# VHH binders against TBC1 domain family member whacked (wkd), part 11

Target 1, 363 residues: TBC1 domain family member whacked (wkd), of Drosophila melanogaster (Fruit fly) (q9vgl8)
Amino acid sequence: MATAPRSLDTISLCSTVSSCPDRNGFYGGFQRTDKPKEPLSKAQIIAREKKWLYMIDNWSIYMSKNYKKIRDRCRKGIPKSVRPKAWFYLSGAYLLKKKNPNVYNELLEKPGNPTTIEEIKKDKHRQFPFHEMFLDEQKVGQIELFNVLKAYSIYNPKVGFCQAQAPIAAFLLMHLPAEDAFWVFVSVCDVYLQDYFIPGLEVIQNDAGILEGLLKKTCPPVYRHLQKHKVEPLLYMTDWFLCAMTRTLPWETLLRVWDCFLAEGIRVIFKVALVIIGASLSRHKVRKTCTGLCETLAVLRSPEEHIVEEEFIINNMMRLNLRVEDFQIEHTRQKARRAKQKAQQEAESSGSGNGHRRNMPTL

## First folded at step 21 (VHH)

Design j6 (from f2 with S31D S99T)
Fold by ESMFold2, look of step 24:
Structure j6 (fold): chain B 363 residues (1-363), chain A 121 residues (1-121)
Amino acid sequence: as target 1 above (363 residues)
Amino acid sequence: QVQLVESGGGMVQPGGSLRLSCAASGFTFSDYYMHWVRRAPGKGPEWVSTISDSGGWTSYADSVEGRFTISRDNAKNTLYLQMNSLKPEDTALYYCAKTDYEGWMGDFDYWGQGTQVTVSS
């Protein structure tokens, strides 16, 4: 029932495989681009690199005294050369690794749960299959992906392994050495997406309700359309949130969104989702053609290319200045809704006694 | 033909106030979210604020939040921006803008001619 991966569908319908990778390492698939990147001047790149390196050298001070500057520089986009180290620091993985210097290697030496190991082996082949690091099982990328996912399943046995984690781990391995990627992955799964991957998926169901409430507030006509056609949020947003957009966005957009995500947290994923939902359905002529559930869901699962372009996503999410307080209000509403639902369920179950009860068989 | 005409710009000292207006015509003003966008010297366009069609929801860029207030009068087809506690970095050409979307999102395809705001040091 989860939203199908948009990238796999695009690959099977519209992709070709090139003999050489693009500038990001892709031989094919929807995340490959042959478009030239609009250039920054060498002077601009060097200046931004110097500012980032200085911040990294003084990280504790910036985190405590001038976090707004870190956030603002993330919103501008992190220079390519600095981005891996910036992500390592933004996530807090630097401190996690420092506090746990041998833990990753120790986890790799443990056998792991056999069922979980087989699940990981099955899923690792699906991650970025046209990227140079993951072309086949002999590539270091697939080996490292297995290792990171295995280590995490042992590190946090409450979660073990969730299929949605594989694209996140693979994405991080494209930027960082395996142990560094592991600690960023731990931070993303356990802090940024806290409790998302616990079986039962209760937290993402709450966040689906928050997303609806924010949509109602910011774009009522789209909210009403979704309500009218019974389009439940989990049908379109589950993969977006659980995979942190790694299967949803074009590469350059994804990198920019992650620059913001690691600085500002899950609010960024909410804002990106609201831009996609709003831009896809905010025009009356589109809603007019969406006469039911299937038509509406198709539009959300296959957004127009311009809607997911870098400048469109970044510029429009910045217009949606949703503060922590706005999320807290919606969180409170979801708690109240769930408490009411539980009370009703308990009343229904308590109104029926067991007057018959099971009898022991007579011999 | 969509027409947006800004007015109310001028020169003020730091800490001063200005009120910008935008007269709208050529479309059903009350059906659309409206926006203020500014262009400072040597910079590209910067989104400043958005207001919903009814006026019930507003959003502000961090740089102006708490100092600027967007409002609208649908009976007069007019958009406003009250700017208080002005700073030199607020110096810019201010535009009233509209998209084709029935929401906050979209490209600003419709702009006025702009009104200049200059905040002297």
Scores: ipSAE 0.611, ipTM 0.864, lowest interface PAE 1.6, mean pLDDT 87
Fold by ESMFold2, look of step 21:
Structure j6 (fold): chain B 363 residues (1-363), chain A 121 residues (1-121)
Amino acid sequence: as target 1 above (363 residues)
Amino acid sequence: QVQLVESGGGMVQPGGSLRLSCAASGFTFSDYYMHWVRRAPGKGPEWVSTISDSGGWTSYADSVEGRFTISRDNAKNTLYLQMNSLKPEDTALYYCAKTDYEGWMGDFDYWGQGTQVTVSS
């Protein structure tokens, strides 16, 4: 029997540590829960499962004629028993696998770039160290994690391997067989998080600007506080976005967020980020105690437990009715801002620093 | 003590309009985002709309967007909801609500008594 490592969470004086994994496979860490979630009634769960299975059996019809129903059912939460299959369909991995028979196995037979292989080997040990699938080298999870990451690095050599991808791949392997997990992983990395992992990381920089613009619109007092203390978005949001929250959220919240993310795309990550930023700093008395960059950043990097609870995150992100058009407007604005900034930097690098533009905008 | 008093409800035919008001007291109204929440018969609370402290940002539930308009008058400490193109599904007790956050998020800890809106033929 596998033995649980000591828990990293702070627990009351009467805390216990199980030598057995919880129902999600965790021996410890912040994503383990000793209290079972009280679900809907058995009848309600069965009814939801039947609706999901019927929808999956008729997927093409729902995708073409009633996508709103798919989205709304994802927002309610996908029953645990059907969630892996639902994710496989939501991501479009079903089609990718069908169009690419044998490709995963062919990629596994290739040697890969030796430098990339060594990076993968080092990083795979860090993924979910308290989870039963990833405890040691001989567990199937570690073998499958290496295989998925190696196969991807060969499949998309423009990216190769980025360390932020490892927690995503590991997370998917907890839910899906290796080849299915690979195709969901390809979809997430190449479609949902398109170009996030290309060296240079330009896309995450643009998305950091979009997040800042959305914060300015939805919660100006928090935006002004971050500007005042020069807390740039990349200081707190990079891990959230590149890892798709897999290292940030408690387990049950993470599952619910991913139910929405695979249906609605990256804007879900933006909404969750806005909830965390807003709830952490929207109280005036909290901002008063955050007198500088370090205090403010600490609050964002370690949000209060209630802020990241399932019901809080889901309920509050639904109050942000941000449409695709809203993101496209901010995207265009950020592209124009980047072009202006590059032109200013080129002018300053070719001339003296004591020109007309001494008071540059703080955007 | 926080006090919220809704008014302007009534009976109306489908397709009709109503304007709800909420008089606020016991807190600095202009510091807080304000919300409309409704409770249909036999159902739990449903968020309807949110407006920022200045009124510069608004958000609506999918079910009401394009038909309802939230607004506020900070000089009068009053929140409004203009409801157009009403449907039978809009029948509910409507509450104005506030959280402890100076933002759009949080639990709705403060509610008024509500004002009844009934949409029937």
Scores: ipSAE 0.662, ipTM 0.888, lowest interface PAE 1.5, mean pLDDT 86
Fold by ESMFold2 at other seeds, look of step 23:
Structure j6 (fold): chain B 363 residues (1-363), chain A 121 residues (1-121)
Amino acid sequence: as target 1 above (363 residues)
Amino acid sequence: QVQLVESGGGMVQPGGSLRLSCAASGFTFSDYYMHWVRRAPGKGPEWVSTISDSGGWTSYADSVEGRFTISRDNAKNTLYLQMNSLKPEDTALYYCAKTDYEGWMGDFDYWGQGTQVTVSS
């Protein structure tokens, strides 16, 4: 593997970037890590690998009788050697693939919607441009990225293709063979981020409101600052949620967050977002420098490096023990608020209004 | 300048209760979220609970939720931890802690000396 860029047209690859790839395949960009940390001994890593392999061999038993063990081991971090297989099982993709033999290959043989195909072609070139798998059109990564995204657009024509899906698919292809990556991608898009990618993007708007309500509860001074300066959540959280952090976090942090995300679902993305928002703005001296919308948004879009480090994100998100009930309460409030706003909008546009929506309880 | 002094630890049988206190000085107590952290024998620090500056929001580790209650008295600059239904695995040095953030996040750079809680049959 040391010979990949130097033995594969090294002159062309070196002219694109100035050095060899890191251990994760990056030639440059913010996700490159020249000297990754190794916090565990080889013996500890081997022991964790054995525990994971045993758990995977007994997956149905653990899922039905001891899911907490799976969750807790994900929170510790999945060993690199086992992570692709663990993600395949955590996502439920192994069942999807088993239930749908030959479906991926059949989808690849279909032509697809021409407009959607052109959108995919434009966007695949932008994914991880400094990663060895995606350097140019001749790389297997871009070919397989096109295939996975095309297959999905045919598989779920209600969604088709959303640009935010491309970084997710590319990220999965870095870890898994194409068909396995496809089924994990299907699970992420259709279950974990259910309805996020339907045209109109209504679900992300509801989740933006939920995030705002959780921020109000957990860190009121930051909430008040955002309200004062009219910093609406969609201005900073949209990429975080739609791309499942794949374009936001340093590589090692991203891997750890995904270990938790595939086990615990979307609430992990909420917790990571709350850590970023809170840590970026919870210091009074920082809020003083954020005199308006632009200054505040800049801080949230470019969080300090220490805030997005692995240990900081993982340790601090665990302090947010948000229950399903906490999300349901906010979900209910956001549905009522949107129904009231829609009724008011209809009343203003039609002049007659909708009486029931006008009379809904105010959030 | 920051001083945190824990008290109220002791020995108790399984199923018993203890109430820990933490006296705070050297900072504006009511501006900060406060935390309880414990260190069991042979283990590193484990976050136990967090309470907001007003006391209106609390969060607990899964291992203690439903059994422990964090509270604060901002007039007395005092943090509390009511521990009920104690188990042997709750045996640890218990610390009150704070960060430099006006929120739940940050490194625990400010600790007390700790108070020992021992739960044994």
Scores: ipSAE 0.578, ipTM 0.861, lowest interface PAE 1.9, mean pLDDT 86

Design j6 (from f2 with S31D S99T)
Fold by ESMFold2, fold request of step 25:
Structure j6 (fold): chain B 363 residues (1-363), chain A 121 residues (1-121)
Amino acid sequence: as target 1 above (363 residues)
Amino acid sequence: QVQLVESGGGMVQPGGSLRLSCAASGFTFSDYYMHWVRRAPGKGPEWVSTISDSGGWTSYADSVEGRFTISRDNAKNTLYLQMNSLKPEDTALYYCAKTDYEGWMGDFDYWGQGTQVTVSS
């Protein structure tokens, strides 16, 4: 089963492909690695596996009485062998599946919105194209990806399908059977990233403002540089947040970030973003060479390799001990700002429909 | 080039207080975030606290929040750590640390020799 996938027959000049997958199933792409993963001894791995299995067997007690231990063990990294089951429990999908017997299968049998179905079909074969599960349409991974996305679009018709959801669903299918992946996907889209995918994207706009406010607090020189060059957060953070970093991070970093994300929620995505922004621009030498918007964006969109490495991201996000209260303060500030802007836009739209009025903007 | 010299360690009883100092030289102190890092017996380095270049933002590890206060005096090129309500678990060699970044992030490439804090009952 080392056969190269047929969907990779056409390779661009910038692509590299191997005939043998790496330890994570990748034949190519930026998430493939030939670097061995050996930071822990076999004895340490086995000990951590035992601790995780015990926690899972006593999950409700740990969640209610000792959540700090769950969080701390997630921050250390979940052993590969237990990670799928740990994610299933961390996300609350275990309860969702229990409360909704047969719902996934029932959703699969329903007709979907034809326009939404066509959008899913166009997008499913683009997800992790170098990974063994998604190499071509004959692979179970692409069939299951279509099924999960279709089921979700029927489950939550207010959202339907957003292209940013496809990489999240595909990522989960690499770890979990289809129905389990579906319920984790529902939890991520509807709880962790609540209302992110509703048309209009109002929540991501508010979160962009929150990110900017947190940057102002934690790293003012970088904030001032971005303001000086009019680099708005949505120009660089939109894909990071909507796709939950699945298109942004090297594979091992992504797994570690998701271990934390499923335990601590969206604030992990904020902390990772702050590390990337800060590390990319916090050296004065770098800011001096970023003389405008384009140069500054280029640095943020192509961060140096060491900045997105596993240990760098995890260690530096832990120095941001930003509590839920810190986010709530910024959230309230951004909601007030958005409400004021919305009221102004509605007033201007109503007023602008009157052809007999003239006014001059205040300078 | 960069020099960091910690002082103020010693032995105290649980519940006691100590104030650590770090004298900095060889760089523009006011341009950099400063950090305290500790190493307990038999353990690796543990980040304790960070303070911004101006002192306007601070961050603490969960294990010390509410008990430790980081501060700085940029006119004297000195970093401080006020440690209150000390516990035996706080016993460690405490280091003043700096990165190459003008932010909270980066590898701790510059360390002092450390000052020993011992909390015993």
Scores: ipSAE 0.642, ipTM 0.878, lowest interface PAE 1.5, mean pLDDT 87
Fold by ESMFold2, fold request of step 25:
Structure j6 (fold): chain B 363 residues (1-363), chain A 121 residues (1-121)
Amino acid sequence: as target 1 above (363 residues)
Amino acid sequence: QVQLVESGGGMVQPGGSLRLSCAASGFTFSDYYMHWVRRAPGKGPEWVSTISDSGGWTSYADSVEGRFTISRDNAKNTLYLQMNSLKPEDTALYYCAKTDYEGWMGDFDYWGQGTQVTVSS
């Protein structure tokens, strides 16, 4: 149960609230930062903005003929001024909105499922509570968050509402007008995170197995440590995947990861997870201090600050050149394992379904 | 006292091949992932390839995949990079590198002196 000693001046207290927001709109919380931004010169920023605006003006050509350029520019980081528009195009939301005029407004006029509406109301006020957009119920951000989540629940009633969707919708509203945010949200939930939010959450359970298999392949000592202490992936990765890292990463890292995620899909979330797991536990000295499940989980849930900084995450996930074949192999293994597990459970239920047993009498 | 010593660089025509070696000492080589990194003239470091401690997992930058092969001999504490179908863009100073992690991640805190590879007509 040992934790690394920390300086008191490095402890982030959730009760700490500043009198003014940081450059990202946060008054407090772990995503607030006072660190300087703008490591690039003004000339470099302007040059990147110009390249991005040109790509957006020629989007279909770049997507069909030069996707590698889009991907590489996402990996460098999208300039703040262009990022909302770039995300709108990367996700395909611009086409969804164009093909569905008035649909968002029509959905807003519908009453929705009463049970789902109550779930949304209970959860929306907890999203980014230290951010200027969401501080209280009267903020426009809270109203727009409710509207986007309600509209989605009607748009895709197979999903309805999953609590993990609220931080995604709130995150998008920080960058985009409500209707644009809605269509990006639809794309993320229905394409990027396809079937993650269906009741029962079966797909995330399967992806937890894929993550474990990829860890076994890429970092066996860490895999063995997790197996030894029975640390199952769902214990630490569920929030990471369902919320697309929006509740997990420091703000600047989160933005960079989403720049990649919208370009490259769910495999970015897998790679970020592998970096966090690997960097947190790949040193033997750290594993020595993790003598059980609780100590190991604590390390994974509170990674060292440098591990989750943007350049560390981006650079190290690029060293994981995991191809679609690697994911397909693990998908097939997990499908076979679950089929065998289900067959065994069916056999056990059939074999043991012969009646009730009474308590034995005392002597 | 980590030491990494690269060798095997030289001049070659486009389409040619070279094999780089890196002799490692001062640490338990078989416990660590090893890396190749290159620096083109006037540019910063570019990650090239990574190999796991056992050699069972490898990863390559997009620019070299299919042309370069990383390998290791843990009995000889030696890392290799087989470079085939070389292009002028591969001209760089090539380093073997190590982190303090027993995985693919981390800062490259340990470098060799580098070996020059020059690909020109």
Scores: ipSAE 0.579, ipTM 0.862, lowest interface PAE 1.9, mean pLDDT 87
Fold by ESMFold2 at other seeds, fold request of step 25:
Structure j6 (fold): chain B 363 residues (1-363), chain A 121 residues (1-121)
Amino acid sequence: as target 1 above (363 residues)
Amino acid sequence: QVQLVESGGGMVQPGGSLRLSCAASGFTFSDYYMHWVRRAPGKGPEWVSTISDSGGWTSYADSVEGRFTISRDNAKNTLYLQMNSLKPEDTALYYCAKTDYEGWMGDFDYWGQGTQVTVSS
């Protein structure tokens, strides 16, 4: 008998397990699906695969002269057979690997920080526990996950290891060989999510403010509801952003979002978040049932199934024409707020600084 | 009962302009985001533009940004689309649309009859 999935996880998303994996390798959990995949004709699949392979063979030309075509084809969804190679190119990992052919193996030979190694060991078994690659310690997936996370912690010691990185690395290992996955992981952590994982987590706090400002601009009734009930963005968005949706979305939606994310960057995560927040609370009848913080937060943490479906997410994020300038405006607003907060804190400390100094929250 | 009635379509040469209107009734127009959607011959619906309930926020598809301007007059319950620098690929049946959501998102469940725009020499 094939090895069965591990027992139920302590994570709040535990679900029924099956003796057979779904088409994506899941025995259970919320990312398992019993729904049929949309059929594409053999001719459509072949045509899309040919277009992608041609773009990859001519990558430098397309990136420099026809990036819009790459972006538009990502938005349509990358064929499953080509997706790993497309992600390798989209992320720039192919260049990183070519420039650094020995670096991954050299990093694996180094001992690493003992405290960091223990943290990685604890977290690796929690990643996709119902997926066939990660069922137990004997599976190559958990071994490779440890190796990638250890190598990264040595590669970028300012970060070391952040628990939110584990699901990203595991997700990439489901698609790519370990060294390729490592270089995509480096690109995602150091370029796409730049400085997200530095201790103190200051960048995610700033991005929470940017998200709130964009919500105020694009969907004021929902913004006012969150303000009324003191639902701060970090209460619901932290996992979405730090894990790049890998623990948030149904599998097929996650793949489509990552197709866009690797092409267009962090703006995609913001747009997906805005769709979830807006669609979950944009109807007045739903806001009526959310009479306080806990009820509102529960809706955001467990959005209705149709809201996180593939086409709903993709189509509605495309209606958000949020340009780089829109994000820069909110970034500037956040910078001004921080300056005012510093001035107020300094005035209170010099005049009426009674009370305990609080530790800043970490991850 | 939601009613959306588009008008202002016609035939123009490339580079020309048209102004579409949509008369709305059967709902509180000023509470809803409004949309323009178009359907070219042999193609499915394509989202064109969205405007917020107050008119303070607008969004455009890449294919029309810089050439089309969405606006609204809440006192007259009317939505507008000013189309400039028209191209042959803008040829389509243009619809005024609304969703059930109090935001930019959702399925376009309410449509008008559409108004034909034809751009040809």
Scores: ipSAE 0.428, ipTM 0.797, lowest interface PAE 2.9, mean pLDDT 86

